# Designs tried in a protein design chat: VHH binders against Inositol-pentakisphosphate 2-kinase (IPK1). Part 23

Target 1, 281 residues: Inositol-pentakisphosphate 2-kinase (IPK1), of Saccharomyces cerevisiae (q06667)
Amino acid sequence: MQVIGRGGANILIDYGDPTWLWRCCIRWPDLLSSNNSYTIKNISYIKDYVEPLLHGLLCPMYLIDVDIEAIRPILSDFILNLDDKVVKVIKIKNLTNNTSNLILNNHFLKSYCSQNLQTVILELKPKWLYYDTDYCRNCTHNAFKGRGTKYCYNQLLMNPAHLELIFGECNIFPVKFKDAMHEYLRNDNNIFKILYDLQKKLTKNTTPISDIKSINDVNDEHLLLMTLRDVTCFIEWNSAENALHVNIIDVDLKPKEKWTHWTKTYSQLTSSQKIYHTSNK
Below, E stands for the ipSAE of ESMFold2; O stands for the ipSAE of OpenDDE; V2 stands for 0.75 times the mean of E and O plus 0.25 times the DockQ between their complexes.

## First folded at step 13 (VHH; framework vhh_enristomig)

Design p4 (from u3 with T50F L98T; at its last look DockQ between E and O 0.04; V2 from the best seeds 0.00; counts 0 for: pae E 19.7 > 2, unsure alone 64.1 < 65, placed apart)
Fold by OpenDDE, look of step 13:
Structure p4 (fold): chain B 281 residues (1-281), chain A 120 residues (1-120)
Amino acid sequence: as target 1 above (281 residues)
Amino acid sequence: EVQLLESGGGEVQPGGSLRLSCAASGFTFDDYAISWYRQAPGKQREWVSFITSGGDTNYAESVKGRFTISRDNAKNTLYLQMSSLRAEDTAVYYCARTGYTYGYEPFDPWGQGTLVTVKP
């Protein structure tokens, strides 16, 4: 048993099943019961609000109880007080189980492949595909953070030729994979377009994040919008089928308390150097 | 093989109406956005109208209010209803899948098109 992924809110645990992983919330490092409560709410949220929007695209996952004794050696490093007998865990499909090599790894893009390049996987963080300003939110934020990212998923959505900037990050991508990706982006049902449309719709139906002045101003549309702005997309290609398969993960409920962070970021970006490209309004 | 076949062109008087059709085959029609283009004699080819797989539409300024793009996914057919036709609408009209989400750039080879002539 080992931790194979770590974020601010969750860890991924390989517990010995090649098909499945344990996704455990560590958002509240002080108390296990707090994390458990959130995980229950999160699963409900995903079922009630996210699943209807992204039906068929969500990574297989479901809530399980794990005995604390089975996972204590790992969780003790992340949570101070293990006050429950069970840990609420999201059992999630291992989307990279058919690969063995990490061939690309940056902040918004990872790629995996099998030894024989029969399987290629892209792990993508599209972030803010739709925004209400003239500047690109993603590129502006990336510049502000000094990330040096060369590609933009918004631009990718607008121009499939932008894929070349992604493919340029790694020189071993199979030609058939590249071709499949180009074809995929020409399809209006590609995941970027889906997310863009959803983000646009939600944006139009709610007040701007910048207008939030208290936790009471945060509504369900805000939460859902911020969820969709933080999803992770997996695109898998296999040579045998020469087809692409898409899974979406990290569709978690955001705590309303994060509104302060959202508004702060907004303020920072409004005062920063703006990055512009073709408008997505 | 991807095929797009335009039809419905002809001669019409100014102020008249005409409906063009584009029959598609060789791909999943309802997954793709499609556009109409036209090329007038001695002019460059220009974008005319766009429709997404979901039915969202857009038009060149020159045809707004006069042309209506639509699609029948069950028939794999794209349509362009043209009304209040003008002499400047005279052109060969083409249809193609749109490979540029916001730029309406085609990614299919051009077919033969269908000729629309607006004259008294």
Scores: ipSAE 0.149, ipTM 0.579, lowest interface PAE 2.5, mean pLDDT 92
Fold by ESMFold2, look of step 13:
Order: C-alpha cells, then sequence, then structure tokens
Structure p4 (fold): chain B 281 residues (1-281), chain A 120 residues (1-120)
C-alpha cells in the first residue's frame, strides 16, 4: 500500500483496490485519536448537511475501521502518537481510475485522458463562484498569491466559450468532448451554476467575513459555505456514451479555528490590487 | 505562424449590408472560439461577437439582431454578416482567438483589420 496524494489535512492511500481509495485525516499531527474523532464528526456532517445539497453529485464514500497495525508504517510518517488501535478512514471511489495521461496540471485544473482519447477526465476546483464584492475574489486572490492563472470558473457561468481559455493552447481534446462540454455548460443545471446558487444562498444567510470577530461568530452555515468554496469536481466523458458524469469530492467540515485565516485573507485582498471582469452577480 | 486576416470592409449607406471575412492559418481552426472586435476612430476597441468551435454564438447588445457571426471550418474562415448598418458601426474590424469575456487579452496580436465606413 502507498500514499498517492497528500493535501494539508488528508492523505490518499492506494491499498490495492483499483476502484476505491482510503482517505485518511492527518490534520492533527500529534494524536491519532484527534484525527479519528474528527473523521467521525466529518462523515456525519457530510451525510446530514452536504449530501442533501449536492443530491446525486456527491462521490460515494463510506466510513470504515482499519486496524492500526495494517497502516502503521504509513501513518507513522504523519502522526506522532498512534494512540488508538483503530484508524477511522473514509473509503472513496477512485475517480481518476488510474487513467495514465495527465495532460493539464495547474492549481485549479488537472486533465487526464486515455491513450486512445476515448476517456477524458477533468479534475477542477471552481472555488468562489459567487462573491458579493465588486471585484472577482478568485482572480484577485490568484493575483495576490502571484499565480499566473489566466482564467476563472466564474466566467463559465455566462460564457461557455471561456472554456477555451481554461484549456489554453492544448489541442489534444476530441471535438466531441469539447462539444459535450459546451452543451453541458449551456444547461442551467451544470455544476458551476449549482455551486454558484448554493454559495449565493449561503452567503445571504451567514455573517459576512468582515463582521467575524471571534470563533463564536462562526456558525454552521458559514462552515458549509466554506466547504462549498473548496470542493473538487470531476467531470468524466467517455466517447462510447458521449455523455458527461460529474462527481464532487473534498466536502470536509472546516475547523472553526480557520476563521482567523479567512478574516486575514479578506483584509489582505481588500487592500490589494483588484481584478475585475464581467460576470453574473 | 498564427495568422487571422480580415477582409470585406468598405463604404455603405445607412441601412446597408456588408459581409466581413476572417481567413485563419497556422493553427487548428476547428479547436478555437473566434471573436470579432471593432475600434472606431478615437475610441477604445470593443468586443462585437464570438462563435465557438461548436457554432454557439453571442453578441454585444449594440449589434444584436443586426449582425450574424458564422464560421466555415472546412475553409478555416470566420464571417460577420452585418445588416441595418448605422453611422455608429463605422470602425476597423478585427478577428481574434478569444472568448466572450472582455477582461482577457486575445491569444493573438491584432492584425491590420478591415475598415467599415457607414456614410453619414
Amino acid sequence: as target 1 above (281 residues)
Amino acid sequence: EVQLLESGGGEVQPGGSLRLSCAASGFTFDDYAISWYRQAPGKQREWVSFITSGGDTNYAESVKGRFTISRDNAKNTLYLQMSSLRAEDTAVYYCARTGYTYGYEPFDPWGQGTLVTVKP
């Protein structure tokens, strides 16, 4: 078994099953029990609050117990004290299915295809599709971080042709795939419009980031909003079906302690050079 | 080398019609959305219309209902059929590989363009 991916809070483990992966929380590097407690809370949050909003789009996932001795060689690199006999992991569907040709790779888009181009997979992070500022939050944040990103997923809400900027000069994609994507983007029920509407609704029902002064100002709706701003979307096309299959992952409960980061980022962007573009507001 | 060459401009009376062409070479035309832009004397360049590789179109409000964009992928050519022309349509017209958004630069440097003059 081996680690095949790491974020700041989780690792992905290939344990020998081509269909499924183990997603293991490592957010608390000191104690396994802290990560286990969070994982239990997280799966309940996803089932109770996230799944109803994303009906049919959420990637299949299940809480399972793994004996610590089976996984100790891996976890000892990430967690100092393995103080529990059981590791709580989330078993998730392997959405890349080990397609071998990674052809685009940047902060917010990875694209994969099969050798014969019969399967194309987009792994993308739309981030803030809705924002109530006069400037585009995605583009301004990217500029503040010094990123060279020349596209924004918010632009797809009204302009399917923006997909060409997202793909850049890459010409490998089949015409039928591009056509299917353009048809999908014209549909009012595409994932970008769904996420936009959810983010907009939650923004109207939560305290603005500028008004958060303590951890007690962070409510459950704000945590859910921040979850939806950080999802990963998988869009899979297969030429035989000539249809798109969409799945969402990375829907984890955010720690309330992140509020200091959110308010700091807001203040930094408010005083930064701002990026404007036409968009649906 | 990527080239987009505009043609078909000329003088017309108000209410008249013209058909502009944009001949493309040096890239796979079928893979790109293409836009028309225009620049009146002393004014900023403005977006007019685009068409995707799949044939979907959109238009600036000022030309909607009067202009029709189309493409012929077999000939690597983009067209702009202009009708009901007004004095305000007087401009040099350019084609470029870009999307619908005004906030992004074209992929390509601006060409020479083609002049459309609508007589006062």
Scores: ipSAE 0.000, ipTM 0.112, lowest interface PAE 19.7, mean pLDDT 82
ESMFold2 (binder alone), look of step 13: mean pLDDT 79; pTM 0.809

Design p5 (from s13 with Y32H T52Y L98T Y100F P109S; at its last look DockQ between E and O 0.38; V2 from the best seeds 0.00; counts 0 for: pae E 6.4 > 2, grease 27.2 > 24.2, SAP .725 > .668)
Fold by OpenDDE, look of step 13:
Structure p5 (fold): chain B 281 residues (1-281), chain A 120 residues (1-120)
Amino acid sequence: as target 1 above (281 residues)
Amino acid sequence: EVQLLESGGGEVQPGGSLRLSCAASGFTFDDHAISWYRQAPGKQREWVSTIYSGGDTNYAESVKGRFTISRDNAKNTLYLQMSSLRAEDTAVYYCARTGFTYGYEWFDSWGQGTLVTVKP
């Protein structure tokens, strides 16, 4: 058993099953019970609000109880007080199980492949696909953070030719995979379009994030919108089928307390250099 | 336990060359793809190059034609031959076994890094 990934809110644990991973919340480092409570709420949130919107696209995942003694050696490094006998864990499918090679890795884009290149996976973070400003949220934020990102998923949505900037990041992408991706982006039901439309709808149906002045101003649409702005998409291509399969993860409930961070970021970007879009090549 | 140890870093002039090494242990080296990453001061860690178990290689656009990744399976060692070095190549270079990310950091597959400084 080992930790194979760590974020601010969660860790991924390989517990010896090649098909499944344990996703454990560590958002509250002081108390296990707080994390457990959140995980329960999170699963309910996903089921009630996210799954209906992204039906069929969510990564297989479900809530399980893990005995504290089975996971204590790992959790002790992340949580100070292990005050429950069980740990609420999200059992999540290992989406990269059929791959063995990381062939591309940057902040918003990763790619995996099988040894024989029969399977290619893109791991994508589309972020703010829809925005109602004249500048691009993603590009501006990337510039502000000094990330040096050379592509924009919004531009990708608007112009499939933008894929070439992604494909240029890796020289071993199979031609059939590239063709499949081009075809996929021409389909109005591609994941970027779906997310764009959902973000657009939610944005129009609620007050701007910038107008939030207290925790009481945060509504369910805000939370859902911010969830959709932070999803991770896996696109898997298989050469045998020459088909693409999409899974979405990281659809977690955001704490309302994050509104301060959201508004702060908004303010920072409004005061920063505006980037309309990265240059297309 | 997976262990990676980088070496070979140092100061070099622009246009110069440097060869980095990464000693790997604790896993079947030849079964895994191994990668180089680098992190400049104040910037995020970025992917540089990967060599696959079969020997195939991939490079970031910024280093294509200048850097060459290779491996010696008998020595469990990864190499990065850097040429035509630029100031922007200044960074701590890390080797890493490729694995899962899921948007998270894989912190147990990284070495301590070796500093490369490109300056006149």
Scores: ipSAE 0.033, ipTM 0.318, lowest interface PAE 2.9, mean pLDDT 90
Fold by ESMFold2, look of step 13:
Structure p5 (fold): chain B 281 residues (1-281), chain A 120 residues (1-120)
Amino acid sequence: as target 1 above (281 residues)
Amino acid sequence: EVQLLESGGGEVQPGGSLRLSCAASGFTFDDHAISWYRQAPGKQREWVSTIYSGGDTNYAESVKGRFTISRDNAKNTLYLQMSSLRAEDTAVYYCARTGFTYGYEWFDSWGQGTLVTVKP
């Protein structure tokens, strides 16, 4: 049993099953019970509010109980007080692949390709596909951060040919993969359109970030909107099937305390150099 | 426990050479793509080079032609031969398993590293 990955608030554990991994929350380093309480709320949130919106695109995940004694050597490195006999763990499908070559690596797009070029995996973070400002939020945020991003997921919604710009910095992608992606984008049920529509509907029903003045102004719909703005999408193509398999992950409930970060970013972008382009809103 | 132990860092003059080593244990080394990363003071960690289980290699543009990654599967050891070193190569260098892990950083790569300093 071994930790194989760490993000900001979670660790991934390989426990010996080739199909599944354990994902454990470690956001609260003082108490296991705090992390357990969050995990219970988080999985309920995902099952009740996120899964119905995503129409089967959500990567399979399930809540399980793990005896503390089975996992104590691992968790003692991350949590000071293991004050519960049970660890609440999310079992997630194992999509890891350590034999694929990393081809593109930037902030919101990583791509991987097997050595025989028969498998391509895209790891995408589309971020704000819908924005209610007159400037593009994704492009403006990237410029504020000093990123040299050459593409925009929002532009992909209006023109599938924008894929050429996304892929044009890499010429090893198989033509059949590129063709499959173009065909996918012509279909109105692609993940970019789905996320755009969801973000648009939620934006119209939530308090604008400019109006949030305290934690009490953050409602559940706003938390859901911010979840959908931060998902990771995986698109896998296999030449034998010549088909795309699409999954969404990282749909966790955002802590309400993040509101200060969101309002700070809004203020920074409002006063920064803005990036304008044609919008599909 | 998975261990990746970096060594071989030091001070060099511009244009000099160094060879970094990474001793691996606690996993099947042959099955993994392994990478070098570096982090300069006050900057974000950046990818340097990858070698795959089949022996193919990739390099960041900033080091291409100057650095050579290699592996010895019999010794479970990864190497980075650095030549034509420049001031901007000054950083702590880390070895890490690489590959698709849900976008997570491989946990075992974020320990101590080995410091390379290129004097002005």
Scores: ipSAE 0.028, ipTM 0.427, lowest interface PAE 6.4, mean pLDDT 83
ESMFold2 (binder alone), look of step 13: mean pLDDT 79; pTM 0.783

Design p6 (from u3 with Y32H T52W L98S; at its last look DockQ between E and O 0.10; V2 from the best seeds 0.00; counts 0 for: pae E 8.9 > 2, unsure alone 63.6 < 65, grease 25.9 > 24.2, SAP .689 > .668, placed apart)
Fold by ESMFold2, look of step 13:
Structure p6 (fold): chain B 281 residues (1-281), chain A 120 residues (1-120)
Amino acid sequence: as target 1 above (281 residues)
Amino acid sequence: EVQLLESGGGEVQPGGSLRLSCAASGFTFDDHAISWYRQAPGKQREWVSTIWSGGDTNYAESVKGRFTISRDNAKNTLYLQMSSLRAEDTAVYYCARSGYTYGYEPFDPWGQGTLVTVKP
């Protein structure tokens, strides 16, 4: 049993099953019980609110109980007080692939390809696909941060030729993979259109960030909108099947206290140099 | 069990050259892609270059044409030949195994790295 990866507030554990991994929350370093409480709340949020919106796209995940003694050697490095006999763990499908290596690494886009060109993986964070401002939120935020990003996920909705910027200057992507991506984007059931439509619907039904004045203005629909603006999408192509497999992860519940960060960022962008596109589809 | 040990850093004048080494142990070196990363003072760690298990290479735009990654499988050693060094190349350089880990950062802890200083 070993930790094979660490995200923001979680670790990914290989416990000896080739099909499944354990995802364990370590966000609160003081108490195991705090992490357990969040994990229960988080899986309920995902199952009740997120899965119905993203049916068939979420990576399979299940809440399980793990005896603390089985995992103590690992968790003792991350959590000070293991004050519960049970660890609440999310069991997730094992999608790791040690033959696919990083070939592009940008903000919100990482690309991987096996050397034999049989597998391509895109790890994408589309962020704000829909925005109700007259400027593009993604591009304006990237410019404000000084990022040299040449692509925009919102532009994919307007012009699929924008995919060439997603591919970058990398000439090793197989032609069949590129063709599959173009075909995927012509279909209105692609993940970018799905997320765009969900973000648009939720935006029209929630308080705009500009109008949030206190934590009491942050309701469940706003938290869901912010979750959908921060998902990670994986698009996986296999040459043998010549098919795309699309999965979404990182759908965790956002804390309401983050509203101050959201409103601060909004204010900063409102006063910065804006990036405009011809339309917001 | 896995160990990647960086060496070869030092102080150099602008336009100079330096060769970094990464000694690997605890895994089958030939089966893995390995990458160089760097972290400048006050900046986030950034990817520099990858050499794949079959020997193909890839480079960050900022170092393309100036840096060359290579591997010696008989010695389980990765190299980064740096030339035409600039002040912005000043950083601690790290090597790490590459691979897709479900989008998580690989847990192999970053080592001490090797410091490259390019004099102003």
Scores: ipSAE 0.012, ipTM 0.357, lowest interface PAE 8.9, mean pLDDT 83
Fold by OpenDDE, look of step 13:
Structure p6 (fold): chain B 281 residues (1-281), chain A 120 residues (1-120)
Amino acid sequence: as target 1 above (281 residues)
Amino acid sequence: EVQLLESGGGEVQPGGSLRLSCAASGFTFDDHAISWYRQAPGKQREWVSTIWSGGDTNYAESVKGRFTISRDNAKNTLYLQMSSLRAEDTAVYYCARSGYTYGYEPFDPWGQGTLVTVKP
């Protein structure tokens, strides 16, 4: 058993099944029971609010109980007080091959491939595809953070030719894969368009993040919108099938307490250098 | 060429024991996690157990406490000791390296497996 991924909110655990992983919440490092409670709420949230919007695209996942003794050696590094006998874990489908090579690794873009390049996987974080302003939220934030990101998923949505900036990050992408991606982006039902439309709809149906002044101002639409702004998309290509398969993960419920972070970021960006594209609306 | 050859299957009564073997070749055995799978008639193939290169093990809930996976790196052989066998353990058992592509079978073909039949 080993940890194969770590984020601020979750760890991914290889427990021996190549098809499935354990996703364990570590958002509250002080107490296991807090993480367990959240995980239960999170699964309910995903089922009730996210799945109806992204039906058929969500990565297979479900809630399981893991005995603390089976996972204690791992969790003790992340959670101080293991106060429950059971750990609530999300069993999630493994979207990568254990033998896959990581061939691209950027903040919002990763890529994996099989040894023989018969399978290529893109891991994408599209973030703020829709923003009701004249500047690009993603590019502005990236510039503010000094990330040096040269590609923009918003621009990718508007112009499939923008794919070349992604493909330029790695010179070993198969031609057939690149062609498949170009074709995919010409389809109005591609994942970027779907997310863009959903973000747009939710934005129009709720108050701006900037208008949130307290935790009581955070509504369900805000939470859902912020979930959709933080999803991870996996696009898999297989040479034999020559088709693309899309899965979405990281559709977690955001704590309402994060509103302070959202408004702070808003304030920072409003005072920062703006990045503009031809169209952001 | 990667090869995994299963053996040791047979017919056994409920509550009985059986030991399966998997002979591996064509790769560095001690560097890889190896797993047992099984496929019952009319059902999908399911994961049974894994042993990592370092010797750590894990099991499906349905076999915990009854099955024991082990390996002999010197012999490039994987083992599955099955005890307290049940009718629902009836299946063809396969061994495979860990590292499958999402939604697809591994590039290396599955072996023939070894049949385990549990019946009175």
Scores: ipSAE 0.017, ipTM 0.243, lowest interface PAE 7.5, mean pLDDT 90
ESMFold2 (binder alone), look of step 13: mean pLDDT 78; pTM 0.793

## First folded at step 15 (VHH; framework vhh_enristomig)

Design q1 (from u3 with A33T; at its last look DockQ between E and O 0.01; V2 from the best seeds 0.00; counts 0 for: pae E 15.6 > 2, SAP .723 > .668, placed apart)
Fold by OpenDDE, look of step 15:
Structure q1 (fold): chain B 281 residues (1-281), chain A 120 residues (1-120)
Amino acid sequence: as target 1 above (281 residues)
Amino acid sequence: EVQLLESGGGEVQPGGSLRLSCAASGFTFDDYTISWYRQAPGKQREWVSTITSGGDTNYAESVKGRFTISRDNAKNTLYLQMSSLRAEDTAVYYCARLGYTYGYEPFDPWGQGTLVTVKP
């Protein structure tokens, strides 16, 4: 048993099953019970609000109970008080099971492949695909953070050729894979377009995040929009089928308390150098 | 311990040929895709060529038709045959297993590389 991934809110645990992983919430480092409660709410949220929007594209996942004794050696590093006998865990499908190499790894893009390049997987974080301003939030934020990112998923929506910038200096991808991706991006039902449209709809139907002044101003549309702005997309290609399979993960409910962070970030970006490019409005 | 040791570099004239070698140890060589990289003075490291565990090969556009990647699994050695060398091929050449270990760590630390200088 080992931790194979860590974020601010969750860890991924390889517990010995090649097909499945355990996703455990660590958002509250003080109490296991707090994380358990959130996980229950999160699953309900995903079922009630996210699944209807992204039907058929969500990664298979299930809520399960794990005995604390089975996972204590792992969780003790992340949670101070293990005050429950069970851990609420999201059993999630291992989407990288058929790969052995991580060939790209940056803030918004990872790529995995098999040793023989017969399977290629892209892990993407499209973030703010839709923005109702003339500058790009993603590009602006990247510049603000000094990330040096040379691609933009929003631009990908406008020009499939932008995919080459996403691949960057990694030129080991099979030609057939690249061709499949180009074809996929020309389809109006690609995952980027779907997310863009959803973000656009929600943005138009809710007040700007910048107008939030208290936790009481945060509504369900805000939460859903922020979820959709933080999803992770997996695109898998295999040479045998020459087809693409898409899964979406990281569709978690955001705590309303994060509104302070959202507004702070907004203030920072509006005060920073703005990066402009052709935007879809 | 995984080790990749590059050799075969040197000074050659434009239009000349050179063969680089990468000796691998500490892992099952046959199971891995391996690549050549190079870094010119004042420039970023760039990908040159890849050979898969299955023997498939890919090349950067700048070296296609001039460079040939190959491997000898019996000797645990990767090769790069370079021909029609140009001044812009001057760089330190590195070999590395494809990508990173699962998670966040590089698969291999970068070695010392081998210097190729194309000069009249």
Scores: ipSAE 0.000, ipTM 0.238, lowest interface PAE 11.4, mean pLDDT 89
Fold by ESMFold2, look of step 15:
Structure q1 (fold): chain B 281 residues (1-281), chain A 120 residues (1-120)
Amino acid sequence: as target 1 above (281 residues)
Amino acid sequence: EVQLLESGGGEVQPGGSLRLSCAASGFTFDDYTISWYRQAPGKQREWVSTITSGGDTNYAESVKGRFTISRDNAKNTLYLQMSSLRAEDTAVYYCARLGYTYGYEPFDPWGQGTLVTVKP
């Protein structure tokens, strides 16, 4: 078994099943039991608060117990004290298991194709589709970070033709796939519109970041809003059925302690050069 | 085995009302978020409304204010009260449970559905 992916809070483990992966929380490097407690709380949060909002689009995943002896060689590199006999892991579907080639990789988009071009998978992060500032938060943040990104998922809501800019110079995508994507984007039930509407509703009903002065000011709606601003979407197209299958992942409960990062970023953007474009509505 | 059986569809005039039911068996109904979906001829299946295990509700914008989802956990039954019906609400309606829970692998969630026809 091996680690095939790592974020700041999680590792992805290939345990020998081509269809499924294990996703383990390693956010608390001192104690396994701390990570186990969070994982249980996180699954409950996802089941009760996130799944209803995402209309059945949530990536297939479920909680599973793994015997510590089966995974100890891997976890000992990430967690100092393995103080439980069981590791709580999230078993998730491997959404790229039928695609062998990454063909496009930038900060907010990875795309994959099978060698025969019969499947296309997009892994994308829409980020802040709705914002209550007069400047675009996505574009301003990207400029502040020096990323050079030439597209914005907020602009995709205004015009599906923006998809061509998102794909850039990549010409490997089949015409049928591009047509399916444009049809999808014209449907009001597309994931970008869903996320936009959810972010808009939550923004109107939560305390602005500028008003958060302590951890006690962070409420559950703000945590949910920040979750929805950081999801990853997988869009799979298969030429045989010529249809899109959409899944959302990375819907984890944010720690309230992240509020200091959020307020710091807000302050930095307020004092930076702002990027403006027309509001999508 | 997991079963979700839709009923209560029929023909109705514009502005009319119908109540759909979804009888659930083969799983612990109380633990699941359950939703209504619909599919009009020639269109993709679309989400209509969701009720969580904790009783929170959410609605598609096209039906908000006209449809009410509810559940009766004692009867393992999901309901959709539809009012102010419009021609665009004509579809086969399906109930389905959302999401993965620990130890469960997903199967095709769709039953036969129940047809709602709103006369033009």
Scores: ipSAE 0.000, ipTM 0.112, lowest interface PAE 15.6, mean pLDDT 81
ESMFold2 (binder alone), look of step 15: mean pLDDT 82; pTM 0.834

